# Ledger of designs, part 244: VHH binders against o26223

Target 1, 191 residues: o26223
Amino acid sequence: MKLLWTSQHIKVTVHIDGKVSKMDVLEAIKTRRSIRKYQDREVPEELIDKILDAAMCGPSAVDERPWHFIVVRNREMLEKIPEVHPYGAMVKDAPVAIIVCCDSSLEKIPGFWVQDCSIASQNILLAAHSLGLGAVWTGVYPLEDRVEGIRRLFSIPEHVIPFSVIPLGYPAENPGTRDLFDPDRIHLEKW

## First folded at step 14 (VHH; framework vhh_7nfr_2)

Design P79
Fold by ESMFold2-Fast, scan of step 14:
Structure P79 (fold): chain B 191 residues (1-191), chain A 124 residues (1-124)
Amino acid sequence: as target 1 above (191 residues)
Amino acid sequence: QVQLQESGGGLVQPGGSLRLSCAASGFKFSRYWMSWVRQAPGEGREWVSGISYSYGWTYYADSVKGRFTIARDNVKNTLYLLMDSLKSDDTAVYYCAKHIYSSKPKTQDEFDYWGQGTQVTVSS
């Protein structure tokens, strides 16, 4: 008799350190955890490209796709992020970080870029997890102090809004998975 | 109900100084960008200065940069404008303005609430 969780691992193929692993989409969603401790190892550019490809595949309001991404590998720049982001201390220890940005000139419907960039951010987290990496979403928008700090640090123009900073790397911690299903939050037919 | 009340205006000689205050109530003052906007007789509104809510980052119109200082006290819910080296061109009614969103104002129409204004007259 086959266990359902065993069969789920064959649907998504991930290349990790020359090894092939497979993770089902539901498994990836359920087992993804915020990772804040990273190994002292470079993340191959090939994996970053795959993550950013996945980020750009998210749905967006009226297909506006307003996202731009800054890939930060420079050690000195990573070390400066915690100075303008009080909950970004782990970024200085990551081999790479992705800054998710909105180019407001691409916005077709006001305000929906927040949902668009949230979807892109979540896809980065899921794609990183599926590729054997760990990542965490550190919030920038809507906190204007963080928005302006990140803008100044990375010379981001006024028409572009930094949304999130996502450090990523090979995980140096292994938090357990969570069972978060709560039927009290599900309403049938009416509130 | 949102209320903004300015004080500290008056008559001052060229080269003099004034300190304006704005008492804010009815909203979470510590979560909003605040600005000073002025209006001279027969002219439109001119944005003067703005301040962020968390780090207190400050922005100034070119006409006042180096002469005016904007400040805030999030405990007292009070906005300040310290005006130095005043010129006749600074004569206007000065308004305290609350931004609609907790973000940097881009235009004058991004304000949802204004105070009643305080008159500043620079004349000998």
Scores: ipSAE 0.000, ipTM 0.130, lowest interface PAE 15.4, mean pLDDT 84

Design P8
Fold by ESMFold2-Fast, scan of step 14:
Structure P8 (fold): chain B 191 residues (1-191), chain A 124 residues (1-124)
Amino acid sequence: as target 1 above (191 residues)
Amino acid sequence: QVQLQESGGGLVQPGGSLRLSCAASGFKFSRYWMSWVRQAPGEGREWVSSISYRGGWTYYADSVKGRFTIARDNVKNTLYLLMDSLKSDDTAVYYCAKHIYSSKPKTQDEFDYWGQGTQVTVSS
């Protein structure tokens, strides 16, 4: 437990726009942007493992942890994703994509798997950003044509639901950060 | 403050039916699982039934399965227990209980609030 905490408590040096920087959690959350253009560079397996470790650290309803992940690096498979996902054109240009899935046999409380897989998806985006990578969440569930298309392409069994497809790579675009704080959406004590 | 108020108990003959209600206030009822728990004279508390946020999941003790139905109305903040084919062994005080966790309870410690109870007596 103490040893696991120590091994995970490593300050990461992040390269952003060619600059080396240390990113704290709040900075990572506030500066993460959807990235749809990637460099023609391989993502090391070690970084994918770190991202998936972070994905599995999310809270889940009744600790059901229903998520499974498919890591896609095969060029031919990546090129087929846009055929079943109309807003997934950028996936064919990514060096790797992660498909977030729910194993319905692991669900303990109905419907919360959507929230669980959303948390896992966001952790993937945030972890990728913290490691100097760019990623974007492309929606699969609840659009039935996309769910069935992805299921067919990756031989996903009927009791497993593909939730999102997240292409990632080293960013080839640098969108500015967003200022999204809106105090009108905060209500003190009552609505 | 949180308040749970049961009603609908009474004396009924074997084979009869009763409908118990629990009026909830002081918390966001639709955000919590709810249970019915009973206690017969000289016995400990026995879990009877649980219901999820919108009734998508319901659970029943083997002793009541097929005879009792748990239901809720989130607009009225009310929990129900529909009791059919009542037996003398169903005689107990029935309590409405608010869950701490969104799951079938394993122990009575997983409820943070209880009603005062309503007496159900099944006798001829």
Scores: ipSAE 0.000, ipTM 0.100, lowest interface PAE 18.9, mean pLDDT 85

Design P80
Fold by ESMFold2-Fast, scan of step 14:
Structure P80 (fold): chain B 191 residues (1-191), chain A 124 residues (1-124)
Amino acid sequence: as target 1 above (191 residues)
Amino acid sequence: QVQLQESGGGLVQPGGSLRLSCAASGFKFSRYWMSWVRQAPGEGREWVSKISYSYGWTYYADSVKGRFTIARDNVKNTLYLLMDSLKSDDTAVYYCAKHIYSSKPKTQDEFDYWGQGTQVTVSS
């Protein structure tokens, strides 16, 4: 019976927002848009957990995986973010935000953590979109005033670098899809 | 309002097994991550294991991997810790803890409610 109890939890299937996500990867990439207006509705922890799992599955230089994440749901803290991030006004209206950070002590090759954290940030945006949520990447690094502002606001140690702030929520806007393919930017064999 | 009540602790010989339970009430148990945290005599609190509420994802401290299993019953609002191959170093008070949000616990600040604890003693 104790073996039955442990296997019971392994067999759980998850339905995102009551429905299984039907968006394939290419569709998610092509239809994802920056969302800055959110419904007054909580995002379940189950969805945040799935988004962060996707973030950690990204490739990293020499497999250094230097990312750490802060999940912010406290309304008073979300309302303070625009004070240190002038283009983060929408964060105060979001039910949750994820701060992507680099733990520099985990860095194996100097400077590539920026690419690693960019990959993690994009995976957060794509995963959120595939789950019916909207999100936007607001830049922190390399703007030193924003880096220090976010660091102080969230008590981030000096060996950890805040990279991006990503507010998330159920979308309250629909900007539509863009057709961005430009064949003039593709060069065969040489420039 | 929120209550967490542990049970199942006791005295056991090295190599033995115990099953801890935590009865939860006063909140939507099926919506929160839950952890087991222990405190050995004269030491600080050490995180042991964590389980998600939706996927049933489990995480373990290196000291207990392969020996302990965390489980939950969302119908009965109960959290479990199945402890096998117990060692003297596992002697501690074991606490059931409710997470504030979804995250891997590193400090006491990640929990908003704790149970009273249940004593586990591993010795002859």
Scores: ipSAE 0.000, ipTM 0.111, lowest interface PAE 19.0, mean pLDDT 83

Design P81
Fold by ESMFold2-Fast, scan of step 14:
Structure P81 (fold): chain B 191 residues (1-191), chain A 124 residues (1-124)
Amino acid sequence: as target 1 above (191 residues)
Amino acid sequence: QVQLQESGGGLVQPGGSLRLSCAASGFKFSRYWMSWVRQAPGEGREWVSSISYSYGWTTYADSVKGRFTIARDNVKNTLYLLMDSLKSDDTAVYYCAKHIYSSKPKTQDEFDYWGQGTQVTVSS
């Protein structure tokens, strides 16, 4: 959408903060890091839409696509997440968080929703990184207290399972890249 | 110190156009949904339009859809309302309003700060 307004030698266009970094898929995978410190800066809703589009493009068992997403920008709600998620302290300082959920009514093959929601979560992390944002996966499932805490906080129905909480924002830290390739974990033909 | 200062109101003929501006200061403008709310003489407040803090996410009251355009400049901390095809029913004091949270509003009363207002009068 392009919004243009002109008056008295002034042309106004609605702005989106920051430039999107261009990187190939392998570079994005290799350089993505968990980011837990965020700039005091908004994340444009257009970038959230792109991230969620990428999340829904993941493969799923028998194409069941059981994922649902809650986008949380309300500061009061973000501040309550650490009360029910002990390792989610950074969420209250993030401008936005995405809660990845599984709708169990959409499950076609038992147990594969965990893999499906893991794929969606990873796609959120990669998409965020490719767009110049930082994010971190904080685990909810299979920890029962966290599952029920998040469910109550966001009025999630019983047939829906909160899987992960992913805060994201413009990074305020720059961890270096890691060389994690380990040839000892690769076996040719047999173990 | 949160401040919202509207300008650009005035008298216009039916079918005319008018532009409103709202200069914001004292808060992180780029982190909040912003709205325009109007109040006609003797009537309650009516929500007109809201804009997210990101480009292209806007919402409008049915009475103004297709005629009004809301915009913002996060560098200049300024909110705009371009009003086209004005009607006598658009006569009101127009207020710039800041949302309580950095989230999409559910009702018109989810505002914590208001400007002083700017009068728009559409002559009949």
Scores: ipSAE 0.000, ipTM 0.131, lowest interface PAE 16.3, mean pLDDT 83

Design P82
Fold by ESMFold2-Fast, scan of step 14:
Structure P82 (fold): chain B 191 residues (1-191), chain A 124 residues (1-124)
Amino acid sequence: as target 1 above (191 residues)
Amino acid sequence: QVQLQESGGGLVQPGGSLRLSCAASGFKFSRYWMSWVRQAPGEGREWVSSISYSYGWTNYADSVKGRFTIARDNVKNTLYLLMDSLKSDDTAVYYCAKHIYSSKPKTQDEFDYWGQGTQVTVSS
């Protein structure tokens, strides 16, 4: 076999006939739902890039930005996630998953990386929703067995902490929206 | 069970064109890189072209660049090779090959399933 490897990267811009209104920020926040059933369709690389760009735009304590991301499309690896994450059964059916990680060497203030990675995870969910995709946050940290299972499965270094696994794809379910506003949780001027 | 079935081969004159198809079943086609590999009489297998599951990446052997186009239809679970400006040196059995991983392959030889092949003969 003559092994010659050259790549041609093609960036596709999709044009949709008709008027498409952009989802505003409040609408995106209010209508985002956890999606655990996905169409048997791939997610274009350009959409993953947009989602990760949004993830990195979150606020970070003392601007430490400790996040790193692993994009998992390998079917065999996705199928192994439920073995180390009991609530990750849906991941095996997703076309792609993003693992949000913290590089502890970038941590400037103890403990705030958890908030940083939480914001990055939420931004992934919101960005995915705004792009017509569905996703769900499956928790890894602070459960030590899940942290170690994911670390081992994806060859994550000891100084890096896997925080969440977020499968995503085109949604195959529509749970509808929730009305969660509760004025009893709002206190004016004092408790 | 994984099945790959090539079609579209035949006899064509130099400078002609052919379109090969590969019907895939038994796996989530839309999640795997796919390749075309050929074998000429008395020679070893030669990698021809690969395409990512998302259409974003295509790769070609230097011998076919500018003449062949690899494409896929993830709804129909079909891989294509559009062959233009065919040369006598393109005469070979063409095989559809499934990559071992759904992720971008590190090398062109990471295949776990092959089709039966379709014969392409370029001759006057």
Scores: ipSAE 0.000, ipTM 0.108, lowest interface PAE 19.5, mean pLDDT 83

Design P83
Fold by ESMFold2-Fast, scan of step 14:
Structure P83 (fold): chain B 191 residues (1-191), chain A 124 residues (1-124)
Amino acid sequence: as target 1 above (191 residues)
Amino acid sequence: QVQLQESGGGLVQPGGSLRLSCAASGFKFSRYWMSWVRQAPGEGREWVSSISYSYGWTHYADSVKGRFTIARDNVKNTLYLLMDSLKSDDTAVYYCAKHIYSSKPKTQDEFDYWGQGTQVTVSS
C-alpha cells in the first residue's frame, strides 16, 4: 500500500487548569479518548464558550448550521439524565454536560442535520481534549425513547431534536492510546 | 431601550453591610455577563466584580475578595452586590454594567451599557 498524504503540524494553544500547552492537530485527534470519570472541579465558563465556538465552526450541508446547545450544570438535572438514557450513568458525576440539538426550522436539505450535529459533537470532544478536559458522546438520536426523554426533561420544543448528550470535566482517568490504523480498509483506485 | 437602574446605596458605618440591586430591561439579561464598577471621588473607575449569565461563575477584585458577593436573578432580571465589612475605602458611586459579549469578556472593562450609579458612603 502507498499513502500520498502530506502531514501538517499546526501548533494550537491549549489551556489546562490555567496552564498553556501546545498540541498538534493530528496529535489531538489521535490521543483523544472517551472520558467517563471526572474530578470534582468546576469547568470555567470560558472553556465552555471556547468549546461551543469550536462546535459551531464545523462544516454543515448548504451552510444550514442547524445546531443549538443546552449547557447543563444543575446537579439535580444531571442526576435525572440516566433515568432517560441507559448509558448516561456518568453524566450525573460530571460537573457539566452539553446537549447538542437540531432546530429543524433551520434545515435546508432533508436529513443532513444528522451529519451536521455529528460534526458539532466531534468538535466538542476534540476541543475539550485540546483544553485539558475529558468528554464522552452519549447517543440520543435516533433512539425515540431517549429523544423524548431528553425533550421532556429539558422542555425542548417539538421542532427541536436532541441529538447527543456530552458530559465533560477534568479527567479522573487516563485510558491508554490505541493503534486503530487498519490498511485493509484502504482500497487503491477500486474496491 | 436598554436600561440599568441601581438602588440600595446609602450611608453606613465602617464594618457595616449594604445590598445593592440593579434592575435590567431592554435586553436578554440571562444571556450576558454583568459587572459592578465603582468610582471614588477624584479617582478613575475601578472594576469590582463580574458574574456569568447562567452558571454563577464569579470574579472579584483583590480589594473586595472575601467581603463582597455578586449574585443575579435571571427570572427578575436583577443583579446584586452584597457588601460586608465595609471600609472607608469602599466609598464610591457603584455602577451596574452590561458586558458587550454574551461570552466571557476579554477584559474587565468591555461594557456597552452603564447604569446611573448609586452612592455608597462609609463614614463614622
Scores: ipSAE 0.000, ipTM 0.123, lowest interface PAE 15.1, mean pLDDT 85

Design P84
Fold by ESMFold2-Fast, scan of step 14:
Structure P84 (fold): chain B 191 residues (1-191), chain A 124 residues (1-124)
Amino acid sequence: as target 1 above (191 residues)
Amino acid sequence: QVQLQESGGGLVQPGGSLRLSCAASGFKFSRYWMSWVRQAPGEGREWVSSISYSYGWTFYADSVKGRFTIARDNVKNTLYLLMDSLKSDDTAVYYCAKHIYSSKPKTQDEFDYWGQGTQVTVSS
């Protein structure tokens, strides 16, 4: 498999009522939803390359960029994820999943890798949405059972910590958008 | 306040066995990885074994694999190290250690609390 690790200006596109439309960044952020039902349809490698490029563009503490990614397309491996991840039942039905990992040997400041990998995970979700795909963040760290289960399934070495499992595919559901703006959480000048 | 109290050390002949215990208090023991670390005279600290908090997954240094067994009792808040087939090279102060994060420690700097240690001496 040939992956493109190029940073390019990417147009944000979504499928609305069967048609492709362009969206701005704010629209993409506001309309992204967790998608847990996928079409039986392959995700092209070029789209995975674009998503991973976006993931690596996130900021990281002292520029440590500790993330590594495992791309899982093997049906048997995807079917084993729910055995070690109780909220990962949908992964077995996805055409592909990305496991976001921290290589602790790249860590320069203790603990900030969690924020680094969170940013990478969110960029994966947003980039997938912008490309007409659906995805969901299933949490791994800091839940010990999930961390070690995923490590064993994918032969992840001890110095690498699996952070999240993100199944993705073409969406087979269309949840409505949410109105989440809460002005009571905004304080002017003081608490 | 976090407290770790080791016991069970002593003098034993080569080939003998010992059981170390560590009584933990002042934190949610059932939510943290626990480890045994040893320090031989004149040497730095060496990681011996770790155990996860929920499923009890165990990891061992190559020098002790097959001879030592780490265990925990989350009801009693107690960590154990069962040592069999002891060798002179196992002579050290053994420390019970709590990891800073609820995950397997990577370095000694990732332990936020240590017990006072218990001396194990293997000699004829």
Scores: ipSAE 0.000, ipTM 0.112, lowest interface PAE 16.5, mean pLDDT 84

Design P85
Fold by ESMFold2-Fast, scan of step 14:
Structure P85 (fold): chain B 191 residues (1-191), chain A 124 residues (1-124)
Amino acid sequence: as target 1 above (191 residues)
Amino acid sequence: QVQLQESGGGLVQPGGSLRLSCAASGFKFSRYWMSWVRQAPGEGREWVSSISYSYGWTQYADSVKGRFTIARDNVKNTLYLLMDSLKSDDTAVYYCAKHIYSSKPKTQDEFDYWGQGTQVTVSS
């Protein structure tokens, strides 16, 4: 048996023949944190491919899968993101960012693309965490100035809506544990 | 399938300029280091230049530094080689080459796909 780190918070026990034990999904969900400080170290493209594969596995309304992704590694482009996204200052310090977009021409049911792209964004955060990376979701939609700024910066067509910008990298911070369980938000049988 | 198609070669006089293009398809161009490699008649392949997919990191062979510029357009899936101050010894078939999935510069022996090449002749 070998003990493998699939992320800095998740351990996977592997049989000597390469058989992997079940990953603790609940631990991954509970320990994921927004990471805004990154090591000066590039992320291998294999990890980005795994993250995007996971992003595309999310459920979508009537299976419309309207998401498209822009992978940004160019430092000049990353440095321009804070100009159009005031709370995206950390993006310029990340080795890579993923822009989650909705192609409205793929939308089959009005308005559900927001949920679809939210699911894709969360899957990016969880997959990054499971692979030992840190990431943070910076909001673009529904703020019109940010949507238009990101669209122009990355030459995004009018029928495509930039939804989120997610910088990723090896974490240079370890935020403390959060205890978020609130039983007052759970109602049995009725409100 | 992976396809790399070079264009822009031709006959030029010494001191002239050319712009080579390489149209890429069948793979996610924006995720791979790309290179130009040339081969003169009777010679082995000579690596010319590489460009990263991420930060536009470039590397050049000593023989072309200051004269050639490698560039890419990830929206158009196109690799470029801008060639200035051409010399007779730049005469060769120029190949577009895809690096094996990597974030670091690779040598000429670490490519997994090549184009058919475009002839550059510098004479007169």
Scores: ipSAE 0.000, ipTM 0.093, lowest interface PAE 21.7, mean pLDDT 82

Design P86
Fold by ESMFold2-Fast, scan of step 14:
Structure P86 (fold): chain B 191 residues (1-191), chain A 124 residues (1-124)
Amino acid sequence: as target 1 above (191 residues)
Amino acid sequence: QVQLQESGGGLVQPGGSLRLSCAASGFKFSRYWMSWVRQAPGEGREWVSSISYSYGWTKYADSVKGRFTIARDNVKNTLYLLMDSLKSDDTAVYYCAKHIYSSKPKTQDEFDYWGQGTQVTVSS
């Protein structure tokens, strides 16, 4: 496996299974879909590192960057996530999941960590897609039972808040294209 | 029960070499990142090196980069640290540490198990 990054646009060329994939940033945004079915195939650790690097590059309120990440590859632990997250059934079938967390001790402005962790979560989804992987955001915060369930399951300290669980892997489904542009939602100068 | 057992420490002259080993049992060794962490007398713990489980990604502290090599044998469930060009500042107890999950430079709160440690003394 070979990766090449270019700077003329935000581009990446990835050799996957002997094939070459190339995607610019607008294409990645427009074609990313939630993927809930994964091949029985391990995701290289290098790709996870690239995804987490992208996650940490998101804009953050007053540059507080409160993100911490748990990478879960242990199948037994992945199989326990649906017990504390009712809509996380697909996680047990993923080769890996990333739990996005907020370290509240790093907050500079109370409450903006939610936007910060949302940005990190979205960057994980986009980066995964650009690298030929599929992923889906499953919500944890602000549902108190899910927050505490995930905290207990992964021994997360009280000052750290689990925000999202994102399973990812090589996609075993191919959702069709959606045309989401709606000009009626654009207001010029005033509502 | 998870067990980590270090060996290979000892007294060595400056510029010398040592090979540390860590025998792991009680967990699926081939599925976890592993690290070496050291502690000099009266100092806090200092992360030295980490290695990924399947693809052999390695990371090193700046103080040891180019001199130390971390390696693993997933068949033997053993972690290694090959230490070259040893300096007096490398004198410490060296611990084998099991990561919870991550490749990042680590603190105590990101390790769930530690070995007993092996003493390395660099002195003439």
Scores: ipSAE 0.000, ipTM 0.109, lowest interface PAE 18.1, mean pLDDT 83

Design P87
Fold by ESMFold2-Fast, scan of step 14:
Structure P87 (fold): chain B 191 residues (1-191), chain A 124 residues (1-124)
Amino acid sequence: as target 1 above (191 residues)
Amino acid sequence: QVQLQESGGGLVQPGGSLRLSCAASGFKFSRYWMSWVRQAPGEGREWVSSISYSYGWTAYADSVKGRFTIARDNVKNTLYLLMDSLKSDDTAVYYCAKHIYSSKPKTQDEFDYWGQGTQVTVSS
């Protein structure tokens, strides 16, 4: 059997209702949920590398690609994140977290780094889900107290802006999926 | 001239299934959202389900969600409603309706064309 375009039908393996199933990109987008409870199990470095590779594949304004990533596995450091991020309590229980940062020196178009780092953050969430992991986006920017707290905690230089903290691990919860389609938000030809 | 012709209605017992079809002509079917709307005896029209034209994205009324499936065939210009686990409360005339625009209908006046309807009766 010769499959010409197998990559056009990308399949992701997910454990659903005790069964291993494969999903395409649209299914991955629709079934991804924020996961805040994690198994006490290490995430292999190979999976983190795959997630970060996917994060860097996002589009960016004028191809500026301003993103940098900090991978945090140190338990003492993970436990300190909730002290500077009040909605990041779950981070201390995660085996690993990724901090998405913008290097402002790489910015070619003023202000678009927010969109670039948002795209990178979403790609991390989707890639984690596709690999059987759970993750959640916890916001840092534009809240100045969180930005400065995270900067100090991880020795981030002043020209780099911490954007999001994304804890991830093997999921210890299954919130199910949501039906969010609202046709009232779709307009044909004109408003 | 736009025409919508429903078929597939009939008498069915509670818990039974029916498949409704709507043959569309006179417009570019593949470019419009399509809906099913029903009217029970002594009641106003109730929106049942809608389907988008390109991606087949669907929306359902809470009363039918999980039991009914809306589908379309853009090559055959046909809209379908697959009705499962039918209840006596599903008894109504079912109308195929063409949208004026792409939003989910809130009232009957958001449709520009209707079929003649097909009667569905759920009773022993």
Scores: ipSAE 0.000, ipTM 0.081, lowest interface PAE 22.0, mean pLDDT 83

Design P88
Fold by ESMFold2-Fast, scan of step 14:
Structure P88 (fold): chain B 191 residues (1-191), chain A 124 residues (1-124)
Amino acid sequence: as target 1 above (191 residues)
Amino acid sequence: QVQLQESGGGLVQPGGSLRLSCAASGFKFSRYWMSWVRQAPGEGREWVSTISYSYGWTSYADSVKGRFTIARDNVKNTLYLLMDSLKSDDTAVYYCAKHIYSSKPKTQDEFDYWGQGTQVTVSS
């Protein structure tokens, strides 16, 4: 038996620097790609504020919302990130990066902060994409050397855990979309 | 090349008002967070207020909250501090400071450029 799927599109209109971007939620999810090359162009603070608002709108276990964010625009600081994060070389070329952190003192249920910060990180990526920006998630937690390196570099308190570093900017590359749907990973009723 | 020039200081009576200005040049003023920092005679530097560049987010020290208002004009490249209900404890040299980071400052090392300061004296 074959299932016939029709995609339903809900258009979202966002005005950015005089441009109008139209993208439904499914299109945003399916077309978002990791972007590691950025134009030498400032990202307006209004766009960062919209991205961080979206980051904070994610679901959180028992509504604990333990996330904190560090916004880094200083070139010298961005250039130091690759010293403590081996796969963060692209961060030095980004106009801005967001460090997603968890304040463990806000945690109401043990261990769910990882999921909370993952949700916040993904919302940053999707929001950036919807606003015409490119971004990439570079992993920090659970790699102890990266966690402590980022903590020391940005004076993060011991009860706060740096989770991810997300450089973002106007994209200078246009990778094609991927078809990742795999029906063999879907089980009906039981495994 | 980068210059920050404060003006508007002077002598006022307790309960009076002053408007400080900071003229910025040599950098893209509209792309940086800006702060006011003061230094009273014989004291260390005290952070007073911060304003973001585009969204206009503001933050104030508890000592001035409700009395001072920070503002900016990105067309004129000018930062302002509107000071109401001035107290003798507000007597200080007021400095305009350019942020290194787009965040509320935790230390004075988070500013890369400072103006020369403008003296505010609150006395009868």
Scores: ipSAE 0.000, ipTM 0.174, lowest interface PAE 15.6, mean pLDDT 85

